# VH-VL binders against q8d2j8: the designs that were tried, part 3

Target 1, 144 residues: q8d2j8
Amino acid sequence: MNKFIKKINFIKNFSSCENWEEKYLYIIELGNKLSPFPEKFRKNSNLIPGCQNDSWIYLIYENTKKIKFYGDSNSLIVKGLIAIIFILHEDLKLSEILTFDVKPYFNKLSLTNYLTPSRVQGLSSISKFIKKSARCLLIKEKIL

## First folded at step 1 (VH-VL)

Design c5 (framework fv_rilvegostomig_arm2)
Fold by ESMFold2-Fast, scan of step 1:
Structure c5 (fold): chain C 144 residues (1-144), chain A 120 residues (1-120), chain B 110 residues (1-110)
Amino acid sequence: as target 1 above (144 residues)
Amino acid sequence: QVQLVESGGGVVQPGRSLRLSCAASGFTFSSYGMHWVRQAPGKGLEWVAVISYDGSNKYYADSVKGRFTISRDNSKNTLYLQMNSLRAEDTAVYYCAKDSWLDYYGMDVWGQGTTVTVSS
Amino acid sequence: QSVLTQPPSASGTPGQRVTISCSGSSSNIGSNTVNWYQQLPGTAPKLLIYSNNQRPSGVPDRFSGSQSGTSASLAISGLQSEDEADYFCAAWDDSLSGWVLGGGTQLTVL
């Protein structure tokens, strides 16, 4: 059984939190469910530019048809936001990741209302970086 | 009410080891990052180390890297600082501090400190 | 040796406005938010300002923070005798992967 919940269950659970403190703790909990980041991939090439806190994303095939998402951050909230972005992308093919827009989900959940401007910019940076990572993986595997 | 209580300070000779503890109460300890910050007699504050909520990430000041180890036991609501190869310049009051409810806010709750004196 | 630069002392009389400066670099104040801590004699530090200009509950509005480029400032208006304390600025430093602090400013209320 996967540690990540399905997108629909995430939306339901997040919406059921009554205040920001509950939402904050839930975001941290989601970050806690990320697989440990392999230290061999903690390199500048996998560092997300534009994030105030050092944050990393690395995509690799778990098997011939499934992508493994690795992410980490020295910020608890950013690590949780990376986990949320992974939940939103987990069911997508690499080609679908390239065109996927997370903004409707953030708006539906009013997530950006609770974040500082720098954290909102961080979400943009994370979203752009996952698309970059997907492009690199697609090119290597000759899928497109 | 949120409270942090440090213990384990004392007088030790250079080159020896000491372990500090910080007991937390009044908040969900396992959900927050924790810091150690020190202050030498008559001097300013110096950040020492931080540990993430789950213990997976740790960062240290350059002055203590390779000598000090930060750790936590979430089942006991306790933070630790293992101090090895102690030097006279490690003499300070050591504070434990809780990271805020948003981790970018800084250290919002502080203990009263425990004194470490390294002398021969 | 501190990474962030503050004046070692500041002074004022009751009712005046006092400003304490904090200078850093692009890797700390230029990229991350600034916190200010107040330390009264013989006590543990207290968070006074976070996220450049936000006050925790219980901190009077006489205290305000600002940040521009690689510098930050703490302003204390309507200075009171109880404000006599040491003040420290702090920011995360991306190049050091750690928190850095100023050397502290000892504020005397004359």
Scores: ipSAE 0.005, ipTM 0.515, lowest interface PAE 14.6, mean pLDDT 83

Design c6 (framework fv_rilvegostomig_arm2)
Fold by ESMFold2-Fast, scan of step 1:
Structure c6 (fold): chain C 144 residues (1-144), chain A 123 residues (1-123), chain B 110 residues (1-110)
Amino acid sequence: as target 1 above (144 residues)
Amino acid sequence: QVQLVESGGGVVQPGRSLRLSCAASGFTFSSYGMHWVRQAPGKGLEWVAVISYDGSNKYYADSVKGRFTISRDNSKNTLYLQMNSLRAEDTAVYYCARGRSYFGWLSYGMDVWGQGTTVTVSS
Amino acid sequence: QSVLTQPPSASGTPGQRVTISCSGSSSNIGSNTVNWYQQLPGTAPKLLIYSNNQRPSGVPDRFSGSQSGTSASLAISGLQSEDEADYFCAAWDDSLSGWVLGGGTQLTVL
């Protein structure tokens, strides 16, 4: 995504937000920077289970080495959380996504302290689903 | 109380048009995908069309594509089905149904149904 | 003709377990989860099962669903006379970009 920020810049910007209101606004802003979700990928197979609001993730190769991340949600906050998950996985290979642990980042940034219990569960569902999506793409492309 | 009420059915000659309406109450209409489903006399259910929560996306059964148009007015909590070039095969009870998601084509099902309005296409 | 295949009829006696099958293809049941609807005589349909095996509030736990490959099944345990109805399976079809339904199974409680 052309307007997507690097992981290190996200961490600095998020940590500089002084209160939960600023963090929420920043999360929403990150969601706004996602590429439009193609309607052809808005299928049940790409729907994230366990999310309160309908939410989707789809991964595909743009070319032999570049992964394109598509995500969307009917909730502005959930859409932003998807964007954060994508930022944390930017520049990783598909095989690296399978073993990447987001929990240390959530803990260090105190991300879950400002979310409702349902949103915390949503983060867990999003994290699990991106690994499933990466696994499916690896198998489909015979890269494993 | 969550409720859907269909209207606009009647007897019409082949080749003519009808517009069905579905009035929604008791829930946030603009948060749900909506469906039209029909049932010919003595036959099973046939899905007709779906429209997303904001009206931006629509899908149709092949049997009605190009002849029927689904639309909605969220300010009036009303769903519509414009039926053109009606055929004898379109004779059915038409149900309005709420999808359990913003888009209506996800696997959560249609959980609220109206009582139906009867359309009879005959000469 | 219906896109999904169901037996046109099924029967059982009170207290028995009855199952209704639904067969599809890779573009529908093979790629998307199945919903089941119950229609009592003279009434609008009612959602019984969504996402293969989930029940909406108010649906008795006697009703359960399952899915394997391109097929799905609705199971009704402890069959009661009030279960006499038509049952329809439904799934989104990726190739048609639309919902497809079975022809319905008329369940008779003997």
Scores: ipSAE 0.005, ipTM 0.522, lowest interface PAE 16.3, mean pLDDT 85

Design c7 (framework fv_rilvegostomig_arm2)
Fold by ESMFold2-Fast, scan of step 1:
Structure c7 (fold): chain C 144 residues (1-144), chain A 121 residues (1-121), chain B 110 residues (1-110)
Amino acid sequence: as target 1 above (144 residues)
Amino acid sequence: QVQLVESGGGVVQPGRSLRLSCAASGFTFSSYGMHWVRQAPGKGLEWVAVIWYDGSNKYYADSVKGRFTISRDNSKNTLYLQMNSLRAEDTAVYYCARDQYLEFGYGMDVWGQGTTVTVSS
Amino acid sequence: QSVLTQPPSASGTPGQRVTISCSGSSSNIGNNYVNWYQQLPGTAPKLLIYDNNKRPSGVPDRFSGSQSGTSASLAISGLQSEDEADYFCAAWDDSLSGPVLGGGTQLTVL
């Protein structure tokens, strides 16, 4: 139910971290604030392909205008990256999620500069998968 | 204050076993991968083993596979190295080190002072 | 024998620039980030460079790293006597599933 942080506050806090170690720990902290992932939805259809560690995303309506974002990963850093993607999308409508471009935010924050090549690929996979999840929810609730 | 302290080193005969410990303090131990690295007298550094943040994945140097076991107890903030079937070539100072990533065996940003293991008869 | 190749020694005078090379293969430096470690006599190693060219807090900007293809280099400008140490390059190796290190370069400040 509770939103763990707003986009503007995330950008401010992340930018204020003075070194990569602080940014890394902050990313992990964000992951810890994700709502517990419902075991009922820990299915292959919700598994993010291309991630080295098993990772899941599931979207559901919290109410008529609000989407609840669920995410989890066996990797603490990947779980944090999922949380960042959620922060960037949580204020958007389903239709807006489908066309939203995260790259300007990655560039502004130099996020990819602090990640291994494998984690940069993971960010891309997470970004693509949240769009897939949004499409699935739109098909279920509304016509594309 | 971030600190790693090794213990358990000593003089042992070939074929015997020894267990090293590394006590971590000043950081969230469960959020980091941990390494063991050794250095024979007058020689360079040789990586020995790594364990992921949750203990779910472990990697070993070929020279120690089947003889050494890395483990951790996150509730006690302690890293272990169980060394079996010790050989003269295992004689070294053994360092524990924190990986800057929780699951990758990359940059080791915090190191202990080391504990000396001498395998001699 | 080391997996990564470094010169066994290097030398310079105070104020000069010295470069230490590190050569590997596609399974290590060619596909993964390079780290550099400094070991002062009688002490534990210290992380000097990570992710090819980044410095941890407290490492002077006199130390810089670079990577191209399957090779990497550590450059030390404005040499000081306290830079006299052993320097090791390292990278994850995909084939071995672990970090591999160079044999070390003993830097003497003349």
Scores: ipSAE 0.000, ipTM 0.497, lowest interface PAE 17.2, mean pLDDT 83

Design c8 (framework fv_rilvegostomig_arm2)
Fold by ESMFold2-Fast, scan of step 1:
Structure c8 (fold): chain C 144 residues (1-144), chain A 120 residues (1-120), chain B 110 residues (1-110)
Amino acid sequence: as target 1 above (144 residues)
Amino acid sequence: QVQLVESGGGVVQPGRSLRLSCAASGFTFSSYGMHWVRQAPGKGLEWVAVIWYDGSNKYYADSVKGRFTISRDNSKNTLYLQMNSLRAEDTAVYYCAKGDYVWEYGMDVWGQGTTVTVSS
Amino acid sequence: QSVLTQPPSASGTPGQRVTISCSGSSSNIGNNYVNWYQQLPGTAPKLLIYDNNKRPSGVPDRFSGSQSGTSASLAISGLQSEDEADYFCAAWDDSLSGPVLGGGTQLTVL
């Protein structure tokens, strides 16, 4: 079932994993909970730059107050990292997404300490692309 | 042809005001954010202000907050910068630039600039 | 006031590869895309690179960008005399709620 876990529960569950094998599997599990990525959005304009594996993000209003986050990747771990970024932003308005800093959470969870350099770069690329996607959505919202 | 043309520059005394204009053509002006960027003689570029495509959000460099006001008139395809309480340090060439939010306030089209000299 | 740090000058000979660095912090380059601007002598700036490593239409493949952590780099391969210019890096800054720019690097083609 595709549903987001709340930020507080994510932090609790992630910190409760006893070793990096468990954390790695949990990250993959989070990716599996993402809503299916619509093929109509699988375009180069939604492709995240700087990821070794093709990865996509697309944001759209589900209703007047709720943003729907779509993400996918050819890499299971990168898909999970996308899910983590979505969890950290799920409770924010578009304007709040533009200024939100994810780095304190990465530091608290020690995510970058145990990831390969290419995955650390992927986290940075995903974080930047969320802001770009939010800005694009803001333009669409106002034009409509 | 996509083009931005600045006007309104000149020589002005400290403490006075000046209004710059930027006329846009060749693109849908109302769909893009717009910036003002300045360059003091022999110095690098300094970002001054940005206004969102609909005028709803505005941001300013700390050096100009409270003195400068950015605005736009989408019906006239024109960007403005109202500069009050001018200082010698405001002497620069002022460029208007088109920002695409896809590029996170990256500036893909620039005008030729208009010169502002603040001196007594 | 430049928030991003660039070397004030760089030089190379025709055909050489030259790299220009840009250093920032977590609130700008570390969390946002980097743009690069080229300013030829006596002209307005032009967008050279956006989204860290993408080229606008008309920019030669010789120009490439990269970003790692809180730093970015512009690489110019096969340096030509026409590349002699000032180069500026820029990124959105979350703390300042606006774009910030580097002080610029004056590239001389020897």
Scores: ipSAE 0.005, ipTM 0.540, lowest interface PAE 13.4, mean pLDDT 84

Design c9 (framework fv_rilvegostomig_arm2)
Fold by ESMFold2-Fast, scan of step 1:
Structure c9 (fold): chain C 144 residues (1-144), chain A 123 residues (1-123), chain B 110 residues (1-110)
Amino acid sequence: as target 1 above (144 residues)
Amino acid sequence: QVQLVESGGGVVQPGRSLRLSCAASGFTFSSYGMHWVRQAPGKGLEWVAVIWYDGSNKYYADSVKGRFTISRDNSKNTLYLQMNSLRAEDTAVYYCARELDYWGSGYYYMDVWGQGTTVTVSS
Amino acid sequence: QSVLTQPPSASGTPGQRVTISCSGSSSNIGNNYVNWYQQLPGTAPKLLIYDNNKRPSGVPDRFSGSQSGTSASLAISGLQSEDEADYFCAAWDDSLSGPVLGGGTQLTVL
């Protein structure tokens, strides 16, 4: 399974959804496909601040060149939004994650047009937290 | 304080028209989908129509399709139902109701309801 | 006719558990979430359950929902006299492109 193909397929599939109901269900489906979150990483240091539903993200090297993304949430829609952000970042190096701008993709997909204000804030929080997690991983690995 | 107030009901002869209004207050009206639901005397609830938060999508029950038109004016925080070619079967209390969540939802859960306005179609 | 089928009446005594059934098809309950409305005598309906089994703020945990296949049910535990009301199930219907409702169940607390 290739990260680049996953990103292209996501954009194609999401854009082909005819209405918000289909997009909403697809987002939840994407969340369900996330790898199980390891319980040892379910701690406050990996909790996303400012989310109404407890949500967690953890990044780790799977090997010298490959990053593994873990995420979970007590909210099905937030879990799906985490999955979307992961899909948008999966083909990037840690250093690239720090400068990556998700806003053009949100605009292209009209993702925020149908989300509640709290879920739009959640997207912002998730985006900020993934950059923080990437920074922490770079420091841990003595790359910075 | 979230509130919905319906108006425009009355007694009307078959074949005539009525326009119902629903005045919304206490929330950001333009962020919510809105519904019309009716209840005939002594009967259950029947969904009539929905309009998305921005007016982009509208859906109607088969029983009213082609006769009723749902619309909204977000600048006035008001929902409308234009009812044409009225029949005796349209006699009911008409409720306006707000969608549970912000999106133009596919689930249409109605969390806040008005008190209703009575429409009687009679000779 | 109502698209979703409910028993027209149900009854119970205070403190007991009562269950109200709702039967549909693959185009509604089979593919979409169920919600329930409570209508007290002389009042507008109130959302009681959504997403099959979630409660809005202010709804007591005595009310619970479930869904299996093309059917759903509402359970009321510790029945109280103020629970006497009409109860309606509802779901989106894919074939009709709109929500559909049951005919309602009149619950009497004996």
Scores: ipSAE 0.005, ipTM 0.487, lowest interface PAE 17.6, mean pLDDT 82

Design f1 (framework fv_cilgavimab)
Fold by ESMFold2-Fast, scan of step 1:
Structure f1 (fold): chain C 144 residues (1-144), chain A 123 residues (1-123), chain B 112 residues (1-112)
Amino acid sequence: as target 1 above (144 residues)
Amino acid sequence: EVQLVESGGGLVKPGGSLRLSCAASGFTFSNAWMSWVRQAPGKGLEWVGRIKSKTDGGTTDYAAPVKGRFTISRDDSKNTLYLQMNSLKTEDTAVYYCTTDYYDSSGYLFDYWGQGTLVTVSS
Amino acid sequence: DIVMTQSPDSLAVSLGERATINCKSSQSVLYSSNNKNYLAWYQQKPGQPPKLLMYWASTRESGVPDRFSGSGSGAEFTLTISSLQAEDVAIYYCQQYYSTPTFGGGTKVEIK
C-alpha cells in the first residue's frame, strides 16, 4: 500500500480483504505509512480524549494551503484507524471536514463489525477530534 | 498452523508458587494480545488475565480473584507467554489455557486455545 | 460485572432432533454505534479445549457446520443445533466481550 492512497482505492482494497484477519493487518499497514509524528506536537492539547491508548492528531497547512495530517498512537490498530480517518478526510477543505459524515463509510466498509465497543468509541473520538482540529485551524486562518 | 502449547502445571501446596509457559507458533506473536483462561475440574470457564502487545502498551489486566497474586508476562523473542502464580489457594486448582484475542487489540474474543495444563493445589 | 446465565444446565436430545440453548446477560451487550451484539458461543468436547463456534451473536466461525445458528439481541440469546449429530455432544458456553469477559455456566448436550 501507498501513504498517499486515494479514498476510492482504499475502499476497494479494504473491501477486497476476505476476512477480519486480513482487514486487521491492512489497517496496521495503513498506520505504518503515516508520516512520523513530530515530537514538538506531542502535547496534551493534541491528545485525543476518550481513547484507551495515548493517541495524537495535529493538522497544519503546508505552504500551498494543502492540509498536512499528523497522527500517532501507542496502539497499532488505533494508529491504523487514524490513518483511515485521514484517508477519508484528506481530499476535503477545512470547512468540508466540519460537516463530513464518516458513518456511511464505516458502514459500507464494515469497519466497526469486528471492533470492540472501546475501539468503535475510539473511532468516534478520532472523528470528533479531527473536526475540533479543523475548526481550530480554520479559526486561526480567518483571524490571520 | 496456529499452535499454543502450555507447560509447567503440576501439584503444589497451598501458599506455594508455580510458573506456567505457553509456546506460540504459526502467527505473529508480538502483535497478539494474549489471555489466560482457567477451568476448575467439572466446572465452567473463568478468565484469569491478559497482556497487551508491546506496541499497545504491554499492560496487564487481572480478574479480581487473582489480582495481586498472579503476574502475566511475555517474551516476544521466544514467542512465549508466562503466568507466574504466587500464594496459591485450593480454589486455584484448574486446567489453565492460554488464548489469543481475535485480531482486535481490545477484544476478549478467544479464537485460538492451547490444550491446557493442569494445576492442582492440595496438601 | 456482566453476569451470564445459561439454561438449561443439561439437555438430552435424540439424533437428528433440534437442540436449543439459551443465554441471558445481566445487561445489554448490544453496542448501538455499530449495531453489534458482543456475544460468542464456544463448544467444549471432553478432554479438549473450548472451540470458538459463533461470534457477534450469529456469525459462524470458519469451518462450523450450517446446523449451528445463533440468534437474539441485547440481553437474550439462543444457540440452535437444527439436527443433532453424534459429534455435537459437548458443553456449550456463551460469553460476552462487551466488557471484561464473562462466561455462562455452560449447557451440557447429550444424546438421548
Scores: ipSAE 0.006, ipTM 0.599, lowest interface PAE 10.3, mean pLDDT 85

Design f10 (framework fv_cilgavimab)
Fold by ESMFold2-Fast, scan of step 1:
Structure f10 (fold): chain C 144 residues (1-144), chain A 121 residues (1-121), chain B 112 residues (1-112)
Amino acid sequence: as target 1 above (144 residues)
Amino acid sequence: EVQLVESGGGLVKPGGSLRLSCAASGFTFSNAWMSWVRQAPGKGLEWVGRIKSETDGGTTDYAAPVKGRFTISRDDSKNTLYLQMNSLKTEDTAVYYCTTEGYWDSYFDYWGQGTLVTVSS
Amino acid sequence: DIVMTQSPDSLAVSLGERATINCKSSQSVLYSSDNKNYLAWYQQKPGQPPKLLMYWASTRESGVPDRFSGSGSGAEFTLTISSLQAEDVAIYYCQQYYSYPTFGGGTKVEIK
């Protein structure tokens, strides 16, 4: 079964949190639901540039060409933000990830209003890194 | 030019301790995962353990035969890797190599010349 | 836990002839998620440290001659030297990095 909640349910649940303390705890909870990050992928090539806390993302094809998303961070809140970005990309094909715009969701959820400037930049870095990872996979698989 | 220079090897009695050092140059040491690999006289290669870069958590991993007795550490300001060996056994007699882990994973792309550790037999 | 077994222990080959070294792992070192074989090959000459020849089972390290090639997948791997040269006399080791690194026992290659 899918361990990430559906995008629709995430938006509903996040919006129903009454205050930023509840939203903050919910973000951390989402990070805790990420699959364990394999230590073999904890290399500089998978390190997200521009994050104050070391953060990693790795995308890979499974046997049926289903994309597996791995992510981790030394910061609980950044780990949660990575989880949110993964939720927003769920059910997308590799080619769709390349053109998907997360910005409307950030605006709708007011994610940038509460986060520090460095965490706002972190969201941008995470979004760019996923597209970079998807492009690398697409090139390697000669799907382009 | 990448260089790894080991030092600190010598003769030690069983139950004794010894600390090996590895001076690194020619690459960005702070970004590298580092390992120790040993080779008993006339025998094959055996991985001892590794230490990750600080950006990757700075954690250590050890092979079962040395776990609890050996400790790997690094000083990025000095570009130096260490192996602290405690409770030494005769079967720890070997040439100890300092090595860098590959960019992608735990294969070993650069090696030092090695330093001999002899535990009296 | 992953045990690497090499065969033969030693091999004598004439100059210009093919040398074939086999490596078997006690379990598959093919990772289904990235479809890569976590297997490397090394060359060690007397009095010298090992030198990396090959990683990902078949990716040649920079500076390694074309006569060296790696093949195989899962649990059975081969290192081939297509035309043995005098400088190729050495002991060759396979190594898995699917789990904590373990090495094969080595194969000594000599001139016949």
Scores: ipSAE 0.000, ipTM 0.514, lowest interface PAE 17.7, mean pLDDT 84

